# VH-VL binders against E3 SUMO-protein ligase nse2 (nse2), part 2

Target 1, 250 residues: E3 SUMO-protein ligase nse2 (nse2), of Schizosaccharomyces pombe (q4pir3)
Amino acid sequence: MSEAQLKTSLEALSQNLLPGNQNHCSFDFQLKEIDDSIKQVIKCALVAAEIKNNECLDMLDSGIRELLDAKQRLLLMQQSVDTLANKTSENISDFENKSLLDIYTQIFKELIQEYEEKSDYGKYGTQGEYIEFKKTIWHEQNTDGSDFPSMKTFFNVMNTEEQEADEVMVYSATFDNRCPLTLQPIVHPILSTACNHFYEKDAILSLLNPTCVCPVVGCEARLQRSLLKEDEILERRLRRAQEISNLKEA

## First folded at step 14 (VH-VL)

Design k4 (from i3 with heavy chain Y103G)
Fold by ESMFold2, fold request of step 25:
Structure k4 (fold): chain C 250 residues (1-250), chain A 119 residues (1-119), chain B 112 residues (1-112)
Amino acid sequence: as target 1 above (250 residues)
Amino acid sequence: QVQLVQSGAEVKKPGASVKVSCKASGYTFDDYGIHWVRQAPGQGLEWMGWIDPYNGKTNYAQKVQGRVTMTADTSTSTAYMDLRSLRSDDTAVYYCAREGYRGYGMDVWGQGTTVTVSS
Amino acid sequence: DIVMTQTPLSLSVTPGQPASISCKSSQSLLHSDGKTYLYWYLQKPGQPPQLLIYEVSNRDSGVPDRFSGSGSGTDFTLKISRVEAEDVGIYYCMQDIQLPWTFGQGTKVEIK
């Protein structure tokens, strides 16, 4: 195929990628199915709250978070296609010697990385569907007419990413960044959901047996493997905070 | 669906060893401890020990200490119990059981493996 | 070892009638965290034990509301408000506050 024919084919492909074209790729059906699934999760949450099945409520919470993640991934895939189409339509010659798939992949990687760096509150706590999920459970479990609390009460909010580097080293009195066993800054945080304490993962796991208790003085909560939750988002934030501190000290 | 599936029945002579497997499905295997409980014919339930599948840490009942080894293979989501120097009073059904959701006892049990020790 | 003693060891019940099982521990099952770690299990004929109740009174997922647990300290009770044919089996109480974990002797529930 000649260079002229290749350019003509690239121009036709670029036009087909534009929004509004009947050949434009769309995830509308899949997004609709996800939205319908979220509505069913909320309906199940009402029933689970009525019967006070906390195990089911935890599973539904995890499920709606996975659905919201999937929805966001599809939206970012669509945005990546639209971005590619706009770039190729503005200057097709910049792309004659480049793999369109590689360019798309890079665009998507940047967008999905931005999403994955959000806190759980940023991902879910601001979403209307997740707020409705929590409101539905709250109203069923709090029949005295109490007002629905702030969504932040359902998350361990650490304001590390919104602060200047100097302020990242300062944490609220409700969270201690040092492990009570090692007395060192936590690198791989793990939370006991029985008592809301954080530990260095390897340290607490070496302590475990079927009957052990939290090592924090004055806390006598039982520790079990199934009560411990890793927090990869907090781990990344603690790493970023340490990196910022190191840069300031240079 | 959370499920534990155990290996089949075994017949052994006194002094031999037995290794019982327990394959987990429907949950994150590494996040829950596995307990082993046995039941002699016509008798009640006896706790034998526990393993953390993530790092292989164990705790054994004193009665079987020194004769039992519990292991886990996270790549196949399978726990094992190896009981050595078998005696006739080791004849029992051996159960694996998952540490309960949020630490509530033992919530899911395997179907049991009958081990018969006879001359 | 904490000894768990169940009474009665056997019950014969007409379908639709209530049943009650007592479990006594040789020492308190109250943990220093303020919770009491007493469990009830049902072993149906030919099946492994299944968890019915955890922490004295909380039903496990899928357990019918005709099962209820109560008690504190060393004295505990499992009640079945209306016994059905599917409730036949051996009921065990268990403690997990101290190693070794121990079970009661079992209470066999039969239909008349």
Scores: ipSAE 0.176, ipTM 0.640, lowest interface PAE 5.7, mean pLDDT 81
Fold by ESMFold2, fold request of step 25:
Structure k4 (fold): chain C 250 residues (1-250), chain A 119 residues (1-119), chain B 112 residues (1-112)
Amino acid sequence: as target 1 above (250 residues)
Amino acid sequence: QVQLVQSGAEVKKPGASVKVSCKASGYTFDDYGIHWVRQAPGQGLEWMGWIDPYNGKTNYAQKVQGRVTMTADTSTSTAYMDLRSLRSDDTAVYYCAREGYRGYGMDVWGQGTTVTVSS
Amino acid sequence: DIVMTQTPLSLSVTPGQPASISCKSSQSLLHSDGKTYLYWYLQKPGQPPQLLIYEVSNRDSGVPDRFSGSGSGTDFTLKISRVEAEDVGIYYCMQDIQLPWTFGQGTKVEIK
């Protein structure tokens, strides 16, 4: 192979590795499977908490930690591919006569080492999915409306006000619990993945068209049927909150 | 494999109606909109309308408003387009297309149904 | 309606050589959400259209890297760095920012 042919081949490969190209190497299928499995674990945790099956809750905790570890490994593999792609795209001559596999392997080894050195709190306690898992269990076990504690309480870690502030979950059952269309409490919540707003399912679906935009003031996001996701966990929590409110009025 | 399979070719006289079917497989039919696009012989593509199979809501192109009805049967995962009062300029290949995964345009198209309107 | 104008309407290309297709819209395709709603489709002979590029520059899954999209506002370009026999067909740009969704007239790409 001539030097010109080799350079052309390297340029083609570097373009395939760039982020945003659909020839870009990604683990989207595997990541989606893990995300779906995490959602199922959270659904099972709701049931296990309701029936007070602590052995099942312990198994689900172990399971979600394993899923998060697997997810992180795939994300670091993907980040390693993206890093390699950017390096080769920016300066192909630096990589002539070098093993791309060896370079990738070193990049990944450095990234995975950083992850493996994290504490359990650092690995899981800061992850939104794990926070949702613990929050779901806690709310089912504490039906008197007690506030959800800091994630630090589930790990033996130094608890400073600064560290607790980093455990922010964007959504809560009481925040924006009214549909922006009906102005009534949401009964069947549906989430737009484009803007993370919730709506009453039938209301937003009745508004939907191919060019529909989010009805929240100041939100510019496009809405399409394929971008909307139902949230059964939130639906149950909203129903429980309404039942509690009705009992307090009695 | 995501797939849209359409009904066979139709020959019609002016003033008649045609109903084209579009059977979906390989995905959850109710979770994606269905578009209809036609292509006259030797011409480009023309969007005709859209249906949400979940609740039957539609939007139609102005050129065919009043002459078209789009429906969906979720029990058979099939969308339909009924075009009435046919004219010779309705001669075209009619395509159904799925709303793109994660909202990326129209990602899967049916094989097309040729509708010929002639006397 | 947003008019989509493609140039040229026909290309005859020597195998292995580049091709470039221009698409101009009658108004900006930049949406207030910060995205630009411009797509490219390829219709191979005897086949339905297939998605190549979404949101100006993103290749759909399985589309070779010799296809690239660029542009902003009202001016967009699809480039094929090395035309191959399998690239023969009619290329369409499309907008979905406003109903009705509209396509360009098409650009027929042939091999010399």
Scores: ipSAE 0.319, ipTM 0.703, lowest interface PAE 3.7, mean pLDDT 82
Fold by OpenDDE, fold request of step 25:
Structure k4 (fold): chain C 250 residues (1-250), chain A 119 residues (1-119), chain B 112 residues (1-112)
Amino acid sequence: as target 1 above (250 residues)
Amino acid sequence: QVQLVQSGAEVKKPGASVKVSCKASGYTFDDYGIHWVRQAPGQGLEWMGWIDPYNGKTNYAQKVQGRVTMTADTSTSTAYMDLRSLRSDDTAVYYCAREGYRGYGMDVWGQGTTVTVSS
Amino acid sequence: DIVMTQTPLSLSVTPGQPASISCKSSQSLLHSDGKTYLYWYLQKPGQPPQLLIYEVSNRDSGVPDRFSGSGSGTDFTLKISRVEAEDVGIYYCMQDIQLPWTFGQGTKVEIK
C-alpha cells in the first residue's frame, strides 16, 4: 500500500465511519444532534418536575443516559480514528499488509469495552449534562434553599467525607451568580454553548468583535454571537439563587 | 427554512451612495451576526464587515472603513449595508451572510446584489 | 492580514475522477481553544457561495461524502473523491481566526 493510499484510507475512515446508518453525517453533526436532544430532555425534565410527574422523570432519566452513551460512543469512535492515524504516522510500513479497518475496530472495541465496564456513576455521575439534568429536577422539587446533594447520592455510592467536599465545591463554583466581566450578580444571563460559562448578556455581547475569548480565567473558548444563547433554565436557576441569597440576608 | 433575501440590482454614479438590504427569515434575527462579503466581476471574495443585530455593534474591514455603515432593524429582521463615495472598483456583487451555527464561518447566504458604478 | 493561497487556480477533471485543492495560510489557523478555523466554500455558477467544510474536516449539512477536508496549522486540502457535474464551480478556502476574514483566490473546477 502506498503512502498516498494509506492517507486516503485514513481520511475515508475519519469521514465515513459513522455510527449507525447515517453515513452522510460528520461526527460533529451527530454530536450536535445528540447535544440538542439532551438539551430538550433537560427542558422536558423541568416541566415534568414542575407538574410532579415522576413517571415522566424516570423516562427522561433513562433517555438522557442513552443519549450520553451514544455521545460517548461517538467520541470513542473519533478517538479510535485519531489513535489509528497516530500509529500510522509513526510507522507506515507496519500497516502495508494490514487492514486499517481491522485495526480501527480493535482499537474501538477496547475503548468501548472500557466504557461499558464503568459503573453508572462512572458513566454519568461526572458528566456535566447529567449533573445539569439532576440539578434541574432537584431545584424544582426543593425550594427550601437546601444545597444540591452530592451526585454520589443519586447512584448509591458510599461517599468518603473528602469527596463530598470536592463535589460541593465544584457545584458552587459552577453556579456563581456573578458575571466574570462585571463581577456583579447577573441580571440577564446568556450562556456560551462553547464552554458552558454564562455572563451578563450586554457585557459579553459588548466584547464581541465579532468574536472574543471567554473572559473566564483559564478558559480559551472562542465566543461568537451564535454561540451565546439565552437559557430559560439558567435564568430560573439564577433567580432562585438570588432569592435564596436574599432570604439568608434577611 | 433559514433564508436571506437581498434587494435588487443597483446602478450608481461615482461619488454616490448605495444601500443594500438583507431580509432574514426562518430564525431569530438578533441571535446571529450578519456578515457582508463582496465579489468584483471575475474576482474572489472579500469580507467587508460584521454587525451584531442585537446591539448594532459593527466591525468593518479597513479597506471600506469610513465609507461603509452596517445597520440592522430587528423589528423587520433586516440588515442594511450603506456604501458611500462609490468608486468604479466598488462594482461587485454584494452578499449578506449569516454567521455559522455554532460559530463557524458563514452558513446561509443571500442571493447577492449587483452594484454597478459607472460614469 | 492572513494570506490564503490556493493551488491550483484552475482544475479540469474527468467525471468520476478525484480532485484535490490545496490551501495554505500565511499563519497558523489553530486557535488557543484547540480548533482550527479553516473553511471551504463552493460557488456554483450564478449562485452565492455555499459552505462545504467547516473547521478543516467537517462537512456541512447536506454535503456529499465525496467531499473531504484535511490539514493542520497552515496547510489544508480539499478532496473530491469522484467529481460530478454538479461539483463545477469555484472553490474558496477561508479563515476567520482573525480580522479581516480572508479568502483564497479561488479554484475553478471544470469538467473535461
Scores: ipSAE 0.852, ipTM 0.949, lowest interface PAE 0.5, mean pLDDT 87

Design k5 (from j3 with heavy chain G105A)
Fold by OpenDDE, look of step 14:
Order: C-alpha cells, then sequence, then structure tokens
Structure k5 (fold): chain C 250 residues (1-250), chain A 119 residues (1-119), chain B 112 residues (1-112)
C-alpha cells in the first residue's frame, strides 16, 4: 500500500468509523452534541431537585452516565485512530498487507475494555460533568450551607486512594457570590471556561476589548467573548447561596 | 451548521459609504464576537475591528478609525460594517468572521463581500 | 503594531514534497497565561481564509496530519510533510495577542 493510499484509508477510517457523520468534523460535532446534552441533563437535574422529584433525578443520573459513556467511547475512537496513524507513520511497510480496520478495531477493543473495567467511581466520580451534576443536585437538596461531600460518598468507595480529578473546580460548596469586579452579589453570572471564574455578565463583558485578563487576583487567564458562557445552574446556585446568607444574617 | 452569509458586491464612488451585512446562523449570535477583515486585490489580510453583539462594544483598527462603524442586530443575528468616506484603497473583499468557539481567533468566515471604489 | 514577517513569500513545490513556511513576529506572542497566540490560515483560491493551526501547533478540526506547526516566542514554522494539490493557496500567520491583530504577508504555495 502506498503512503498516499494509506493516508486516504486513514482519512476514510476517521470519517466512517465515527457514528453519525462522514466528515472530519463529525467527531467534534458529536462531541459537542454530547456536551450539550450533558448540560441539558444538569439543567434538568436542577429543576428536578428543586421540585424534589427523585424519580426524575434517578433517570437523569442514568442519562448522564450514558452520555459520559458515549463521550468516552467517542474519545477512545479518536484515540484509536490517532494510535493507528502513529503506528503507520512509523513503518508503513508493516501495514502493506494488513487491514487498517482490523488494526483499528483491535486498538479500540483494548481501550474500550479498559474503560469498561473501571469502577463506577473511576468512570464517573472523577468526571467534571458528573461532579457538577451531583453538586447541582446536592446544593438544591442541602440548603444549610454545608459543604459538598466527597464524591466517594456517592459511590460507596471505602479505603480506596482514588484521587479525585483536581481539574474539577466546578463549584465549591461555599463560594463567594460576589463579582470580583463589582464586589456585589452577582445577579447574572457568566462563567469563564478558561479559568472557571465567574462574574457579573455585564461587568466582565464591559471589560473585554476584545480580550482581557481575568480580573481575579492571581489569575492570568486570557478571556474573550467566546470563552464566557452563561450558566443558568450557576445563577440558581448563586441565588440559593444568597438566600442562605440572608437567613444566617437574620 | 454555523455559517456567516454576507451581502452582495458593492460598487461605490469615492466619498460614498458602504454597508456590508453579515448574517449569522447555527449558533447563539450574541455569545460570540464578530471580527471584520478585509483583503485588497492581490494583497494580504487586514484586521479592521471587532464587535461584541451583546453590548455593541467595538474596537477598530486605527487605519479605519473614524470611518468605520460596526453594529449588530441581535434580533436578526446580523452584523453590519459601515465604511464611510470611501477611497480607492478601500477596494477590497470584506470578510466577517466569528470569534472562535474554542481558543480560535476566527473560526468561521463569511464568503466575503467585494467592495469596489472607483470614480 | 506587531509585525508578522513570513518567508518565503512564494513557494513552488512538487507534489509529494515537503514545504516549510517561516513566520517571525516583532514581539513575543507568549501570553501570561502560558499560551502563545499564533495562528495559521490557509486561503484557497476564491475562498475565505480557513483556520489550520491555532496556538502554534494545534491543528483545527479536519486539518490533515501532514500539516504541523511549531515554534515559540517570535519564531514559528508551518510544515507540510507532503504537499498535495488541495494545499494550493496563500498561507497566513496571524497574531492576536495584541491589537491590532496582524497577519503575515502571506505565502503563496503553488504546485510545480
Amino acid sequence: as target 1 above (250 residues)
Amino acid sequence: QVQLVQSGAEVKKPGASVKVSCKASGYTFDDYGIHWVRQAPGQGLEWMGWIDPYNGKTNYAQKVQGRVTMTADTSTSTAYMDLRSLRSDDTAVYYCAREGYRRYAMDVWGQGTTVTVSS
Amino acid sequence: DIVMTQTPLSLSVTPGQPASISCKSSQSLLHSDGKTYLYWYLQKPGQPPQLLIYEVSNRDSGVPDRFSGSGSGTDFTLKISRVEAEDVGIYYCMQDIQLPWTFGQGTKVEIK
């Protein structure tokens, strides 16, 4: 197989092995759809928690897990393609009489098996989206200002030194509801996806020109409009936090 | 699908004004900035300015400062670039581009609008 | 203004051969956030520019592996391992670390 043929085959593989779309953008598109769905699940969870619909919460829990599994599968598919590409680039002659699809399938099979062998905590407990999901529910159910418990408590994980993913600084149990710019309680929050800080929407957007540095002391993140996202869940949490604060002061 | 569709070609006299439109679709219009870039015939790319559709905040390149006005209509998801006091050297293809979803400067571009300034 | 200087301005390449384009900035494109804000765009004939590389070395979605970006600070390189007919166009480097955003002069890549 010529190098050109191999490249064409790999490109075709990348397009055809991903479910739903037959183009190079199919992966990103699918990923985006999954992410959007996850966000919707979290939003629904907030509402379900607010109205104390436990049945719905259970359904949403199952749903987000499925979405995370789907996301992971997609990522592993991409990784498999990348792995195949790397191997072929090292020595194309080794693949002259081999089916690229078979090799891909084997790579993917190994990766997906590894994932499937993980505990639920390993699959979900360390995932930022799932943590956000659980935190969202927990904060709605616990209005006493208590701290969000360890994710391990949700999975009955005893004595396992499994490290929680440090990257999940989604929302602390106790977060300052004040905008770092206005120093006032946030009414319309907007979240930086660059640094996970949040601000009063109008305040931070007024600072953009077209970019700015995060105004949080010590943060050097570059902000731009596309990296600032409204978060309805955050908004509700902030309101709840304010309510709790008011109750404590009363 | 995310796309930007621009208005048709324009022919103007020196001293006239031109207004180019850029209609966005496939995404939340006011969640992303819009950039304008122009390209003179046979020349490179020149950044003209930026607008935040949400609050209408703008930043213009000095070269076009005072002659350009960028606006956005969130109700129609359309960005506009108005260039006044046209000169021959304003002859160019004008592009609108969306600020990247990720950390991209500009990820989605309009098809371009040819503006010809001739006496 | 940050001046972006590309070399060469034109390149004629035999299909299957590699190509390399240099881009130098008059100032460092390294931001305090640790990222370097250098981009590569390709403008194919009769089309608007399309993003190839963001932040020096990251390929945009759908960009073939034959494209690679490298560099740091003020010196950057775009490499095409094997030039194909579809790679014909003008390549631009761009910075967005400082206003105004500025582009290189462009490098015209043609097939021999």
Scores: ipSAE 0.830, ipTM 0.940, lowest interface PAE 0.5, mean pLDDT 86
Fold by ESMFold2, fold request of step 16:
Structure k5 (fold): chain C 250 residues (1-250), chain A 119 residues (1-119), chain B 112 residues (1-112)
Amino acid sequence: as target 1 above (250 residues)
Amino acid sequence: QVQLVQSGAEVKKPGASVKVSCKASGYTFDDYGIHWVRQAPGQGLEWMGWIDPYNGKTNYAQKVQGRVTMTADTSTSTAYMDLRSLRSDDTAVYYCAREGYRRYAMDVWGQGTTVTVSS
Amino acid sequence: DIVMTQTPLSLSVTPGQPASISCKSSQSLLHSDGKTYLYWYLQKPGQPPQLLIYEVSNRDSGVPDRFSGSGSGTDFTLKISRVEAEDVGIYYCMQDIQLPWTFGQGTKVEIK
């Protein structure tokens, strides 16, 4: 394909994916539906906070996180087209012998992998919609006139790691997120909201009778079933880290 | 709506057994423990035991140890308490109660099942 | 077993007047995590018990602010600043720091 034909094809593809594009294959409709859904989740969160339904609030938290993930994925697809167009315009000879689809796919794969490596704080804690979600719940639950706390107070701590990674995924040959009870890598993580420690789900649940003391040395927290929260996003992250480690071993 | 619905009243002879059911709805049954508490007529409340529906683990009050069996069927979201070798002082209203959300000991209670043991 | 002793066992209160219920435990209800695991339940006539206060002083959601709990160690108090007709029933203190979990014998609150 000639340089002019390639440029025309990339420009057309980029235009079809931009916000505000009027073609029916644009992501504008999907992005608007996601934004509307987020607004509805926040409205439901206000009601759930008013009636003090904490199970519903937890489900809404998971839902808004999923919506933000979907939104980011669509935005990265649009960015990948623009990145391809810019790279091709500047270095056309690098791409004349390569499939445009393969190049696009590699660009998107790198971008989405960088997003998935972010901490939960980096993904959600800096997003205005998620901040509004937590503020709405906070103000309804805390009528004492206290200021809204830092967003960091709402996110998990795995050992001492509270901060967003520098968007570089850390790959390790040894999986180092070990349960204090099993001494093995955690497969199904569960978080204590009493002390912010993680455990293997089946191990800590077997220790309850009906309560137990946190097994971490020096921690005196009393645990019960209702203070333990599963984290499916962390479970996915831990599984991917283990897969990468296994590939390096093989 | 989180709810615990118990089986109906029972009249038993001394030496018999009774099995009280407690059907849960409106929440994930095996994520919360179930406690059993009884109340003799005109008397206070007495904790009898606990079961974790997730793994079947139980802990029974010593006073009823050896006479009680607590079970849970996650497929029907129902907990059971089987009390054997009934005595006249087992006459009571028997409650099931869900392990409390957050820091509550017990937050949702069944309506109670009256068990009368008459000679 | 931890023995929970309530006083008085019965109260008759003029509407709008305060009421106070004492609960003493045979040993400390303070856990090594720094929290004190003392609860108050209300059983209205013909109903199962319902939670009023958890961890000594925290009201359950929907509980009116005329209810307050206080105390530490082994001595605890539930206060009702203005008793209303709907507050009639039997009040129980309860501990869950040691098995078996135990309740006080109950305090019946009635309107005069």
Scores: ipSAE 0.426, ipTM 0.778, lowest interface PAE 2.6, mean pLDDT 81
Fold by OpenDDE, look of step 15:
Structure k5 (fold): chain C 250 residues (1-250), chain A 119 residues (1-119), chain B 112 residues (1-112)
Amino acid sequence: as target 1 above (250 residues)
Amino acid sequence: QVQLVQSGAEVKKPGASVKVSCKASGYTFDDYGIHWVRQAPGQGLEWMGWIDPYNGKTNYAQKVQGRVTMTADTSTSTAYMDLRSLRSDDTAVYYCAREGYRRYAMDVWGQGTTVTVSS
Amino acid sequence: DIVMTQTPLSLSVTPGQPASISCKSSQSLLHSDGKTYLYWYLQKPGQPPQLLIYEVSNRDSGVPDRFSGSGSGTDFTLKISRVEAEDVGIYYCMQDIQLPWTFGQGTKVEIK
């Protein structure tokens, strides 16, 4: 991505982050749009980090947080529907005095409030996408092969009992660049959004029929084509990891 | 907008073949599987099979195994279902459907193609 | 094959009254990933099926809150709290946990 492309992308992102295009689209469509935007932010972050544009990085950081908030809101809406469904399954008569919408609204309000009360670390520090974002920047800025620091470092979280969320396996210090199927270094990575494992694209797609279980030992995630997403950033990281590994062996 | 548009109605004789097309738009065609489902007149829905447009991998229901071929043309974003050796009981509306994003099995459907098999 | 059995096969409902459709599977639809792969579709007259509920109880976007799904294992229920004229059609439950994917027989919902 060129600087010019970065600028264009940033402008596009700024427009997408504007509140109001609440198209009455399906949850899935909205989530997809958010996910795509997050991916774009991460791509931009890579370029911004490369050219050492801290102002842009700060803007992107704010942007991804907003996107994550929006995503979480949608997820909580879904959860609210689930909760409502469970209540309705017990006794529909209990709703005689309240509309389902009212009950839904109340459930959602409580859930969103709980989310809003979370610390920034609680909101973002444990989110895989944000971790990816930070790792992308960090690795671009630190090319010496050093380990990615704890996410807590980015949030100045001192002495909080908050358990570090399981780092997305993709970005763990013990980054295995080998495909669990081919046992070879991954050339074209594809990421499972179901379990955050990644594979050689052709290998995992050959396993689908039309679904499969994640081939990673111990993982029981069900995979399907739509849950597998190509990740160019991951590809770049894998290449870098390979290069570093080769240098260490030399 | 994500949309699947199917070819028009077909009338065939027993023993003939029919090829139904399903043109996709509004999304990356090779990133999602396509399912085919048929519905005989006054009957329920029957899953026929699946194709991954990316690699052309297919899985067919046993009932149509050997008579059906699903294909996809990524250049035109079009999926095809070819059914051979048609019988009267193949008379149905045939649907293509996109594999849903995330947790959905099928989310977007074509409008359906009526295939009538009559002597 | 997993057999999906719906009851009733037809339902005539007065507008504003509730409706309930049962779907039973011959095998558990609970996957090892902890998810239950049961879906509800509505096919309105002259239209293709449209998704209502995914994974037992999750409403698709745009689906009115009068629709709710529940159940576990092999027993599932779709409820409509207040049936409206636009709810007329055939409702199908579907499983995708095992090939072939299978649908229930369908439940025709009509307005009295």
Scores: ipSAE 0.825, ipTM 0.938, lowest interface PAE 0.6, mean pLDDT 87

